# Designs tried in a protein design chat: VHH binders against FAS1 domain-containing protein YDR262W. Part 4

Target 1, 246 residues: FAS1 domain-containing protein YDR262W, of Saccharomyces cerevisiae (q12331)
Amino acid sequence: KNVVNLITFKDSNGKLHKRLAPEEIPPRLHNSQVNSYPLGYKGMRDFSRPAVNLDDILGTQQRKQQEFLAELSPLSLESKLSLVNEVQIFASYVRNDVETYNKVSDPNEDLIIIAPTNRAVSQLTLKPWQFPNNIDKLESDGATEKELDTAIQENISKFVRSHIVVYNDDKNSYKKVSPGCTLLQSIDFTESKKSDSETGGDILLKKEGEVYYVASSRDEKFHAVESIENGSNGVILMVDFTLVGP

## First folded at step 12 (VHH; from g5 with S57E)

Design i1
Fold by ESMFold2, last read:
Structure i1 (fold): chain B 246 residues (1-246), chain A 121 residues (1-121)
Amino acid sequence: as target 1 above (246 residues)
Amino acid sequence: AVQLQASGGGFVQPGGSLRLSCAASGRIFSRYAMGWFRQAPGKEREFVSAISSSGGETYYADSVKGRFTISRDNSKNTVYLQMNSLRAEDTATYYCAKDDYASDSYYFDYWGQGTQVTVSS
């Protein structure tokens, strides 16, 4: 299939956009087309390892056993991200960050990915590659090509890693705030803290009724999860907002 | 903001060739996937071709496969479209576009000025 299709859509501000259909973007082992799988990993997931269960994390009861079926999914989160049209921009950023790409491809990881929609990302006043490092200022200050590339990569990596949680079996990697509301630590939060004694988190996950909600801990403005995709190594929560912004 | 300048259009007979160029300003060109689109009068813009940021992957619309070749030179901040075996239906304004997210998302929402290609007997 060498034919490419573009999808035209209108965002909430009335701006028209065009993009390639996701099935026309071939999968890559790394965005730089490395000739071997990163870390050399192979094999399958340990069958005894349970799937990520959002109701366990929240301390709520589920009405049916749909979470158990996530362990039977044949597709990794990397594969799932590549197939979901609504998160094409975020998926490209995951591929752009080698450490994150390795985790989402690893069958022995357990991840919660809070994936912003293309609409959510396109509405930002700055693109994720433009903040928090001010790329325009670095360029005007005469930064080298290497310095610009490093700053852009840091921006992208921070954006991606602010949206991904590594689930830890020890149950001390997250903190229940109230019934049905749990504070989580993104990868970025974990990598940015000064010591293990530093507590807290940057992501709130809440369930009210049958609906899941996500907020940044900074503003506590909850947004409904629009859909949930289960993969072999975790879960994707699609949201129409970003957890970090300019 | 990145400026995109498409050039190389003109008048050509059927079966002829043209090479379009798109020069980008700015120093992060090597992070952008690039694309070519075209629009005939009264019609929607349509996809023609795309190339990954590294140049390692290329994509073509069915109507141009085998006749058009996309390439890039990151040292010159330039993407090219070599158009061979031109046909009357290739008559359009051709636009260069970039992947505005500095990744190979192929989400094209920044566009340059167009260059006119006219193919007539």
Scores: ipSAE 0.482, ipTM 0.730, lowest interface PAE 1.6, mean pLDDT 79
Fold by ESMFold2, fold request of step 15:
Structure i1 (fold): chain B 246 residues (1-246), chain A 121 residues (1-121)
Amino acid sequence: as target 1 above (246 residues)
Amino acid sequence: AVQLQASGGGFVQPGGSLRLSCAASGRIFSRYAMGWFRQAPGKEREFVSAISSSGGETYYADSVKGRFTISRDNSKNTVYLQMNSLRAEDTATYYCAKDDYASDSYYFDYWGQGTQVTVSS
């Protein structure tokens, strides 16, 4: 594959920049969150606000080890996404959705991002910008540039929002199905329901042994989480499939 | 489906200049980030330059920064690479590539046929 590896870094004034890295080099900035410890003692969000903990969501955790680690992670999910080369396409889609981008950049949000790998996205029969609005048909029907841009943006936003969960510890953002298995609501699910009193979800999260699994509630086909990245405002679960498709 | 055709290669003396062009087909060229890659015989493909879909952001490998300039003309569905101060190590087949995800992801799935650039004394 002819892949461009871009990294984002902060300069001394806090301004974000994009720079190129060698095509085969691993992401530099999220390596074990080494820089977290100095920054984790400064500039972390409100310590009284608990961090997202997957074992709490699943009902399997015993002690506060994970709360301590989350408090020491100074990078936002936005920063983490921009550094994980394996989800480069998905990260670009997050930037395209202003509302979602604002959430992933907000230090006082708590998000679970189920990030499909580049491989997972590239293997779709249609690209995320091509569905559910049929862009080829709109183009052949003579749609204006504005109509095409709107339809493409709607497709991208729906794809992104189907992969991101806003965690709320008030019982309405998730439902434990059994020990070690929880039903979650994506942003897209919550925006499409008729009222806030509706329950259910579109994403299943399961833990078996030490491995986490994710499935769409539509097909219940579980896929192993390939890696977990902790950020200051949530977690990224990297998966080799997409939760929605053409 | 977009087809990419790179052209403008040739032989040039060290210190000389060439301009490469890459023409694309289709109505959605203005949604693609575009890139240039090169491969010398027996070497791995390497990144040369990239440009955002709007043309507002440009990126260069350190080895070419200050010597090469990428640009695009969305009205002609064409991206250009102006190569100045050419060196022997710039000898390679040059490929253009597109980002087919409409998002400036810089994940380049497609590249066209290459054009040969030879820099020799």
Scores: ipSAE 0.544, ipTM 0.780, lowest interface PAE 1.4, mean pLDDT 79
Fold by OpenDDE, last read:
Structure i1 (fold): chain B 246 residues (1-246), chain A 121 residues (1-121)
Amino acid sequence: as target 1 above (246 residues)
Amino acid sequence: AVQLQASGGGFVQPGGSLRLSCAASGRIFSRYAMGWFRQAPGKEREFVSAISSSGGETYYADSVKGRFTISRDNSKNTVYLQMNSLRAEDTATYYCAKDDYASDSYYFDYWGQGTQVTVSS
């Protein structure tokens, strides 16, 4: 392709940003040495695995359509993310976290990705790499380049993992807060748990009518899911907010 | 605030060469993609070239492909644009741009001061 496609993005402040089109960006090649996971990712999803079904975990009427779409999509969530222009900042962070990238690329994973829009990310007072580790403070305190890099990576990883849920097909594994509302655990939440306590969560998912809503358990402010994309290994819920912030 | 200092512009004859440099302030330069844009009088700013944080990926506008080369030295916090076989249509103010999401998102949020490139006989 001799022509590089660019897109223009306008943020909430009206500032224009120039960006390479997502299709121009190759997938990140990760060195196998960094992969703690055995290279044995089967290139194809096990067909015996059921598709991710949000209605099942919510106890709502089964949308036969979502299952159908998931079955028809041979693309992994990683591939799907690259096609959704509205969430490319988040997608870039997914690619930046090796473990997450591998997981999202694994056709035999089952994931719910709550992907914040570019707008939502750009509206943050700090960028995702700047919190919760205070990078400015670290700099002021004389942190080394390595220390800063580590802190930045931790911030990015935390941000990404806070927006991804490992799906369990057992509906009884989820805590129901109210009819049609379920408490979910992000990967970050699960990793932070010191105890084997299966109780709690950091993400609320509910359905009202035909619309899905997502909230942080912190503030319980629900936002409507703007778009749903199905992949071979899960679902992307596009939302115009971030589950975590500075 | 991150500062981008571009240099290397000037007057050159058609067929000549220039090398632009852009030095970025701030730390962890190696996490940010960099780019070059240009704006000719009466025209919109247009993409010229971009490079990933590691330097492993490079991108070029069709109009400069084969003639321009983008590179970077992360140890010097600097991105370069080698411009060969310059043409009159390359005359523009060139701007260095920096991604600020530290993930090769290629959302260029920071812009340096322009450096003028004039190709004329």
Scores: ipSAE 0.790, ipTM 0.919, lowest interface PAE 0.6, mean pLDDT 88
Fold by ESMFold2, look of step 13:
Structure i1 (fold): chain B 246 residues (1-246), chain A 121 residues (1-121)
Amino acid sequence: as target 1 above (246 residues)
Amino acid sequence: AVQLQASGGGFVQPGGSLRLSCAASGRIFSRYAMGWFRQAPGKEREFVSAISSSGGETYYADSVKGRFTISRDNSKNTVYLQMNSLRAEDTATYYCAKDDYASDSYYFDYWGQGTQVTVSS
């Protein structure tokens, strides 16, 4: 028999944390129609659709080899998120938001996921379920358990959706600011729009040399992308900061 | 603040049974995954069992599968560990823990006080 491993990480205060290995935790299913066959019932990805290409959305030189490798990946972003140990807190929040989980699992979506590391999330002064709705204040003001649960779910959904971009080759989801720098719209940003044609965005993506950088458009403080995971329906950009915070 | 209080430990003969309880104070207990860990003297703390916030998913270390059962009652803010067919190697201090992120993340940063289980003939 196998002994289940614990993993340990250290937060910014030097406190050690222990958890189950992420591969010991099964994915959550929010509908009964998920098929055990490799392709599922949602249909096949149209193989003629180009893979998400960061250099294309940035307006830098295109590399055909990168496009080819991304198109060959059989694993969805949902599968990739479940396997990336460094982002498992964020992945747990994705699983806890059914609408987002369905997009991440959908082979016919094209997503850019800006995934904060476990370290980045653990360094927040409030956990993502505690803001922007002030859960402690709601509790002290006598909110019911149902009201608290709803407020917590809203916090989780906003956190998750602020980190995910639906890439659309009609360019509704991005605006090139200059060569090598593009303004993107998170799902949370697009859900907050007054009209569908409003421009702007909440995420900046740029490339300097061979390194990609991400910032919130609010503060424009760029952070290097630490690694990139390619999936069949998009890419995961791992970053050591969060795009929204308390 | 959340407080965890484990109880139900004691002395038992091999093959015997014990039931551990962990009462949690505070609200939103139904959002937390819960876990049991144990630590024998001179050894590192090891995973025993975990249960999802809803109770729909359970996890066990290989050494306890088929002998231990984790369960929860969200109306009583309590998680349980039923331990059957106890063996000498089950002797340890048992700790309950809660999920820090309220998301079934299974990050267990907060532990209650332990309860001692001793299995000896």
Scores: ipSAE 0.567, ipTM 0.805, lowest interface PAE 1.4, mean pLDDT 80
Fold by ESMFold2, fold request of step 15:
Structure i1 (fold): chain B 246 residues (1-246), chain A 121 residues (1-121)
Amino acid sequence: as target 1 above (246 residues)
Amino acid sequence: AVQLQASGGGFVQPGGSLRLSCAASGRIFSRYAMGWFRQAPGKEREFVSAISSSGGETYYADSVKGRFTISRDNSKNTVYLQMNSLRAEDTATYYCAKDDYASDSYYFDYWGQGTQVTVSS
């Protein structure tokens, strides 16, 4: 397919630029930041809060304590999403949804972001802005510009929120299914349920050996997590599929 | 799908100017980031310029900075590339492209037909 994307890079003065992405994505480098800001405008992160730990969520025993590298200013999830070019499309949708962007930028909102790769999104038969509201039908039925914009924004928000889990906001909505397998609720699932007393979830997280897997609870088709990016307020799990589709 | 019509190519002498236009059809043009790319025979396609959906952010390849200006008019569903101080190395087929994800992702997956620019004496 004739696809061209621009990736973001930062020059020595800190100014952001774009250039043509390499035909093959190079191996990832260490992601330490030298010029990080101290956690953002919503105040300081409570340093007593533990980092998000997937093994705690899964109920699996960690054999070794996680190593801590000294980092004076760890990057937020917002910063990580801006720099992880493999999820460039998804990251742009997150920025489009103001409510979600505010959570990603908040140092005291712990999130699990299941980020589909550009390839996964590009292989959908419809773009995320085109479903579940049928934009082509709305246009042909004479919808106003405002009605189209509202429907498109609803589609984008639903897609984004189906891929993001608030980790510590309501722990009684998480359910361990078995050792190494946990049922999670996306933001979209939480917003769609009829009451807080409804339980269950829409996302399965599983660990087998040293590899993490994600599935929609509807089809239970597990896909390996391709990489994990740790941020100061959560984690990004990169996957080669989308949790919702047309 | 949005259709893209690029135009404004032609022959021009070194030091001259051209303005390329790319007209789009459809009602959500204002949600698309737009870009200009070029390809000379036997060479790889290269980035020329990009503009955000609102027009508030512009980007240029180093080879064209200060000579080319990208702009857009969302009321006319059109993006422009003003090319000044043209050089022989600017000779190429120029393509406009859109970011069909409607989110300023700068992931360009839809292309218009090219327009030829030839800079020679």
Scores: ipSAE 0.660, ipTM 0.849, lowest interface PAE 1.0, mean pLDDT 80

Design i1
Fold by ESMFold2, look of step 12:
Structure i1 (fold): chain B 246 residues (1-246), chain A 121 residues (1-121)
Amino acid sequence: as target 1 above (246 residues)
Amino acid sequence: AVQLQASGGGFVQPGGSLRLSCAASGRIFSRYAMGWFRQAPGKEREFVSAISSSGGETYYADSVKGRFTISRDNSKNTVYLQMNSLRAEDTATYYCAKDDYASDSYYFDYWGQGTQVTVSS
C-alpha cells in the first residue's frame, strides 16, 4: 500500500480540489524503467510516416521546431497525457475508455488531442459522466446497475472521443478552410456520420501569428491553446474549455 | 443527491483501535474512488487514505502508514478505515470523500459529515 499526499488547487470559481501527487498515481512507463529500444519492438512507429505537423494541417509555413520535437520524442501520447499535470482529469477519462486508450498507445495511430484542463472540466455544471445521458433521471426511473454503468461509460466515451482527432496522414480527418484555419473531425464526429455532409468537421483549428486557437464548429468561439505537448504519435493541445458540455 | 456519512468515531486511549465506516447514498458506488481526510481544530484538512473504485489500489499518508487500513465493500456502498495504534496526533474529525469524476481520478470534491476521533489518556 502506497503512502501519498494530496495536492490542492483552486478552480476559477474558488472551489478547492485535492488530488494525489502525480508521481504517486499508478506506475507509469518512466517510473518502471523505460524501454527505450524501438528496435525489435512490435508496434514500432513506421518511420516513413511524417510526424504530425500543425502548420501542414493549417496550410501555413511556420517553424520546423514543432515537427522536429515530435520526431525526437520517444514518448507516446499515452505517456505524455499521463505526465501533463494540468489535464489529469481528462487523462483519467481517456484511460477509462479502453478503445481510445488503445489508440493513444498505438505508435501507428497519429492523433491530435484537444485536452481540456482540470479547471475547464471542473467548471462544467455537470461532470462528463453525467451527460448527455441523464444519469440522475435514469437512477430515479429505476435503471439497473448495469444500465447506469453502461450509460456512464457512453457519456465518458463520447466526451473523450469528442476531443480526439485521428490524423490519417493529412487526408479524411481534416479540411483546410483557408490558410491558417482548418476543420477537424473528432472520433465522435466520424462515428456519428450525420454531420459530415454539412460542415465536414466539428472542431476548428486556426493559427493567428504564433498562437493556435481551437473552437467548436457549432459556436466558433475560439480559445487560445495554452500549451502544446508533442508525442511520438501526435500532439496534445491544452485548452481551458471543453468542446462539448451539458 | 449523493450523501456521505462517516461514523464509528469516539474516545480511545493511545494505542487503541477504532474502525470508521462511510456509507454512501446513491448507486454506482463501484465506479468511485473513495478517500478519508481529517481536520484537527485550527488546522487545515489533510489527506489520510484513498482507495480505488475496485479496491485494488490503496494510498496512505506517511503519518498513518502501517497503522491504518482502508477497505471497501461495494455490495454495501461502504468504505472503511481501520485505525490501529492510535496516537494523540490522530485526534481529529474524520471525513470521507468521493471521486467526483467516476474514473479513479482521485479528485475528492465532496466531504460528507464527519465523525470525531479523540485519542487521549
Scores: ipSAE 0.541, ipTM 0.776, lowest interface PAE 1.5, mean pLDDT 79
Fold by OpenDDE, look of step 12:
Formats: sequence, C-alpha cells, structure tokens
Structure i1 (fold): chain B 246 residues (1-246), chain A 121 residues (1-121)
Amino acid sequence: as target 1 above (246 residues)
Amino acid sequence: AVQLQASGGGFVQPGGSLRLSCAASGRIFSRYAMGWFRQAPGKEREFVSAISSSGGETYYADSVKGRFTISRDNSKNTVYLQMNSLRAEDTATYYCAKDDYASDSYYFDYWGQGTQVTVSS
C-alpha cells in the first residue's frame, strides 16, 4: 500500500487532468508495480563503450561534453524516465513493453529515447492503445477479450518502440541526410524492415544553434527538444509531440 | 464512450462503514487503473484511492489510509471502496475515475457520476 498524492495539470486545451504524482513514489517503485517488469540486468556499464553523443550523430563539433555527461550519470534510462514527471504516460508504456523495458534498463545498451510529453500524448485524438489496430472496430467485429488485449498490447508496443532508437556506434542505426540533420531508425522501424537494407529511417534529428529538433520523416515537421536527460545507457529527448499518431 | 456508475453512498454515523461500488462499461477493464476521488462542499476534488489494473498495487491519500480499502473485480468490471471508521470530514460526493491509457499511467480523465456520502451524528 502506497500513500501518494495526485497532481492536477492543465493541458494545452485547458482541460484539467488528474495524475498520480510520481515524486511521491520512492525511486524504482515502479519496478514493483504490477504492470512493470523486474529489472533483469545486473552489473555496471562497460565504460569503454562510447556513450550516445548527439553531436557526433549530427556531425557537429561538440562531441566531448555529452559523452562526458552520459558517462557520469549513474542512473539508467529506466530510472531517469521514472523521475521525469512530464513523460509519465510514455514511461508507463515503456514499463508495459517487456522488451523495451529490458533495453532501457540494460546498462550496456545505448538508446535515444524521444519521449513525448504527457500533454502531447493526451492531445491525440486516439490514445496510443487505440491505434494502429482499430480497437473499436475489433470490438464491433466481435473480437474476443484475448484478441483485444493482444491488439492493445501491439498498439502500445508499436507506440513506444516508435520513439526509441538503438544507438549503434558503427553508425548502422542512422544516416546523415544533410549537414546537421540525421535520419534515425526507431526500434519499430527496424523491426518492420523486411529487408536487410540499411536504407531509410523514420525519425529526423537536427540541431540549430544549441537547440535540437526532432521530426517524423513522414511529415518532416520539426519540433524543438524541450529538455535532455542523460542516462548511463543513453539519452532522453523530451518533446511536445508524438512521432506517431492515429 | 466508457461509462462509470458509482453507487453505495448514503448516510452513516461517525465510526460507521460504507462500501462504494463503481461499475465500468466497455471491454478490457483489466487494462485500466481505477480510482476514487471525493469533493466536499466548497472544496476541491481530492484524491482518495487508486488501484492498478491487476489490483496488485493500491494507493491511498493520507487522510484515509488505514480506514479505506480499494479493491476490484475484473470479472465484474467493478471497483470498490470499503470505507471504515468514517468521520465527519469524510462527508463528500465520491467519484469513480478510470485511467485512459491502459498502462497504469494513473491519468484519470474518465469520471463517473458522484455518489453522496454523509457522515453525521
């Protein structure tokens, strides 16, 4: 039994929302939650591995600072996500995808997490669990509870995996498309590839001045990264939009 | 649209007990965390309790801890609030809430109609 408070916040449309306050929860308590999965990885990061460096990915000269910061962070991305109040919907989805949870908890992974804000997720016309599998249609067509559950899980998994990039130091996970702009592959994109073709991507990352921008390759509408959190096994880019939508 | 119907409110003396129920419409009830809120006259709506989708995790406000117990029956699409040792300050309209994200995010955007609880001697 946990004693916690809920917070009230207003979205961009002025709608009030109630949310369990994550700050009231002890660190890593989420790992004990029913819908969270136990941390299966033990050990320390191999620090001989280069940390995720956005500037390196972009081909910009400020390579050393981000690498240093990432190396100094003792917390995994999983831990970091649990501490960022603004992305707790997304964090909850990460916890509900076992494979993703394991990755973000693995100290020897290197990930770029593009974490949409609670506001961004809440503003969607459909919730992430409702697409791309049309849950309403499945219901109307007489789908079983199991079928619905499966479809919902697939939707959640697709959503969360569409926002995470596995960083590869051999540069197989990204392609420079122009100076200061790199095309990245989400986990979802990589998994959907039918061919070993290393060509293509679904996420664009660029830097203008000191600000990073992220866009879907579908519409190339760039949004500014609001904040960056470094973890021992990667980086979180908080953005006020979702890379995928209904 | 998902509908939430709360029941079980009423009049009770201090020290008494009530059990609230909230029935949720729709499919896949077991995917959603549920919660109870209350609003007293002239006060803001406040958190009372929440329960995870599976029922494995429960949360309480300090003011009700040790007195209230939240539970759920997923086979009946129902969440319950057992209220013991009721106090005058527990007098409020109680609202059932549902998580909207099917991931125990505890974002409650669905609300049911309130049920009145009055604790008075």
Scores: ipSAE 0.788, ipTM 0.917, lowest interface PAE 0.6, mean pLDDT 87
Fold by OpenDDE, look of step 13:
Structure i1 (fold): chain B 246 residues (1-246), chain A 121 residues (1-121)
Amino acid sequence: as target 1 above (246 residues)
Amino acid sequence: AVQLQASGGGFVQPGGSLRLSCAASGRIFSRYAMGWFRQAPGKEREFVSAISSSGGETYYADSVKGRFTISRDNSKNTVYLQMNSLRAEDTATYYCAKDDYASDSYYFDYWGQGTQVTVSS
């Protein structure tokens, strides 16, 4: 085919966005953006480690369906993210945060990724690289290119890390707040040492019937998970909102 | 708002060469992937080429592979498209595009003004 495939999507404001289709972008190209850390083929997953189970986290006994889902995809979350067209903006940001990229590529990690759709990200008044550090203000104040670059990277990292939870059975990283509802800590939350705050987390996960819902603990507005993808090292919950905004 | 200014278009004979340039405003040019698109009359805008923010990765439409070369100079905030062995079917308005997310997402939400390329004997 002589024509590169483009994906077009419309945001909530009716604006059309065009991007290269993920299949047009070789995976290696994404890795090169991550400072040539050789994608260390991190070894095979230790199969003695249990897979992330949402129902277990929620205390919802529907064991049977997750056992079926436990056919552990041999693909890491990094690989899975690259295959989900609807979350490619988020995926690109993951690649640009080296530490996070390494985590999502590590077969021995256990992660819950709340991946916002392209639509959700595009609906933001500011792009994820533009907040919380106000890039325009920094520029107006005479910031150097290096300072701007650093601020942009911090913004990207914060955005990505706000949407990813590291599952650790040993760490009180999860708190059940009500039947079928659990409070989770994003990587960003954990890093900000807000863990000592009365609010033991920043992400709410609940299940009603067969549907999972996610909310920020800030507003507790629950959004339905549109799709779930299982990886070898965790789960991706695709949602049509962002957990953080400008 | 980032402005993109494309230049270098013109009339050439088949087999000829042109070099397009696109200058981008702003201070963080090195964070954005850049691209070239083209639109012929009565046709949809089509992808021509893209380059990663660092310049390490390049992409081409099959129709231009081996003939076109995309490059960039981040010190000049400029992306280039060297077009060799031009054909009549390359006749189009060429548009420079900028990635909007500073992550090599290759979402091109910013477009410059088009520059006309006409290949005719």
Scores: ipSAE 0.796, ipTM 0.918, lowest interface PAE 0.6, mean pLDDT 88

